# VH-VL binders against a4wlj5: the designs that were tried, part 2

Target 1, 172 residues: a4wlj5
Amino acid sequence: MTCYKLSRRRDLFAFPYPLTVWRDPPRSVEVVRDFVESYDIRHIYTVGDVVTRNFLEYGLAPTSVAVDEKTRRGIKVEGLGLYKRVIRVNNPPGYITEEAWAAVEEAVEGGVLIKVDGEEDMLSLAFIKLAPPRSVVAYGHYLGALVAIPVDWYRDSILRLFNYLEQCQQKA

## First folded at step 4 (VH-VL; framework fv_teclistamab)

Design G16
Fold by ESMFold2-Fast, scan of step 4:
Structure G16 (fold): chain C 172 residues (1-172), chain A 123 residues (1-123), chain B 108 residues (1-108)
Amino acid sequence: as target 1 above (172 residues)
Amino acid sequence: QLQLQESGPGLVKPSETLSLTCTVSGGSISSSSYYWGWIRQPPGKGLEWIGSIYYSGSTYYNPSLKSRVTISVDTSKNQFSLKLSSVTAADTAVYYCARETYYDFVWGSYDYWGQGTLVTVSS
Amino acid sequence: SYVLTQPPSVSVAPGQTARITCGGNNIGSKSVHWYQQPPGQAPVVVVYDDSDRPSGIPERFSGSNSGNTATLTISRVEAGDEAVYYCQVWDSSSDHVVFGGGTKLTVL
């Protein structure tokens, strides 16, 4: 498999998205739920522990989730037993490693918890690439907003950003 | 009924390549829930991790050994192998193959071990 | 490089409680696994993910992990518990499985 890393000093998450929600839970989750119901979204993927916890706490259970391995003590109380398959991956900052790609390939089918040893943010790009139609990929913005990407509307635009990533062959 | 069995020469000359194979029976190596690893133990000393491999071929190596180590997987034979180049007397050890868990909230533990095979580096 | 520190030996009388420590910088943020290695045998996992026990391991074995120290606790120690015990973590910063140096438990 092919790994990716950031090759240029650009913010891949700076593009305007319709569902950038500058509201605290439960309102942020309610906005996403309304969108899911209104547009017949069938699959939800969350990347990041805070986004995942908020979705589970306020009753919008994701199809699969990716979270930081280090936060596992809080995770056990948040209903992660919903995800029958657990996959651990290493993913250094700014990369999408080969095992992260393999994990996302399984996770788009549903019922998967990916535990990331490192930084999980870049896995949102893998989910956007691999998700089936009628999917939403949600992650936390570094400035405190919830970002929810309807893949049918934004996949092509976001995948053009892979031109800013170097391909690497990681771990022979 | 999972079994892991190490095999390969028990004697290797200094500067040559140490080559071992682990045969897995009673379970499939082509599982997304597991990594497969090599751990060694010099006589009278502690455990040292060498590296791990996923069925896709993705590998992790001990940084102190990385320049000398190659681990490979053959899913058709249900085997994975270790090559350690440029050996010295310091590489004399019992070599274990083992399965590393990544399922159902059980991560990174070595739950099944082979019996170990002694490799002596001597002229 | 990340290092796990264990005492080289611990001695305990039969029926008493043995405590084996594993020191590491911010080890409480990591998952700790513990292995028992009887003389001349391959290691066996006795505690995984800080505090869980594999099927077949007696309830006398327990674990904890917080701050800079993880601890394996063996209650009501038996002669058959004599072995070298190793702690183990994954260090994400170096992509490295790290073992402690081992603690020899002697039942006297």
Scores: ipSAE 0.000, ipTM 0.495, lowest interface PAE 15.3, mean pLDDT 82

Design G17
Fold by ESMFold2-Fast, scan of step 4:
Structure G17 (fold): chain C 172 residues (1-172), chain A 123 residues (1-123), chain B 108 residues (1-108)
Amino acid sequence: as target 1 above (172 residues)
Amino acid sequence: QLQLQESGPGLVKPSETLSLTCTVSGGSISSSSYYWGWIRQPPGKGLEWIGSIYYSGSTYYNPSLKSRVTISVDTSKNQFSLKLSSVTAADTAVYYCARESYEDYIWGSYDYWGQGTLVTVSS
Amino acid sequence: SYVLTQPPSVSVAPGQTARITCGGNNIGSKSVHWYQQPPGQAPVVVVYDDSDRPSGIPERFSGSNSGNTATLTISRVEAGDEAVYYCQVWDSSSDHVVFGGGTKLTVL
């Protein structure tokens, strides 16, 4: 397992890629559902509270989810009982810690909820790297839209962003 | 207000099937925020989880009891039920039904319990 | 199978602090819930998700969870706190709700 840290290039992850869906629910979820059905997508992973809530609310249940451990009480997510395997990880802003990588390795198999103490955003990169074929990884855009990444077509392009990650110190 | 009430025979003969029903009132079983579970407690002993069910029919069972347990849900009656086969004296216990909450990012606490019903296995 | 270990009993004087421990391998990675069971009654949740309290539960009840030990702390103990206390987790490796063996709190 390796620990990574994003250095200075954080705003590249906020770039509005063509994969960004600029619509409010339920339309944003319907766009992803149409893609899932049209291209025989078998696995959906969501990173972030709002994206996870919207997918569950509008009937597109993710295979596994990653959410903030200390969710604001005004942002409620129903349907999390679908994920009986709960893994808690510590993940500071701008990092992907060793324990976060291990949690994503389990989560790609399905039925897992990763509860993140810290910042979950960077776990989307771990899901993109580790997801099996026929997967979509969805996360929130800073302007309130969602980003949905079909891994079969965009994995290589997105993973070039690992050029902007550097290995951090390991606990051991 | 939400209430859970166990019902079923208080006495079951050895080798027969124990059958209990939990009636939910003041709230709906058909909610994605909850599982509905059975927990038992032999006289003078601790709590033992039997299993849980989601309103879709998906179940989770205690591995030690899995071969003998069936939990079912009837959303039209707002009820869920427990069947435990091949009972012995070791199955004598107070049986509780309870709601397992995943609402507001709660991670599976049992927030509402029935009063419990004593089931004695004896001839 | 996953096991939660609690001391069978704890005794404290009125007004003192009671601490009830729940031991489990890497329990700090799990969400721990605590239940109070007064004699002859159904259990009531007093702490959920390690450290949160349900509405109506006094501030005297608090929880913590790290490493291999979760702890329920009851400050300024009252006679009415006498009960058996159970910790509980979901064990994802066996898909199993696990309860501790229970700790009887006696107020001397």
Scores: ipSAE 0.008, ipTM 0.616, lowest interface PAE 9.7, mean pLDDT 84

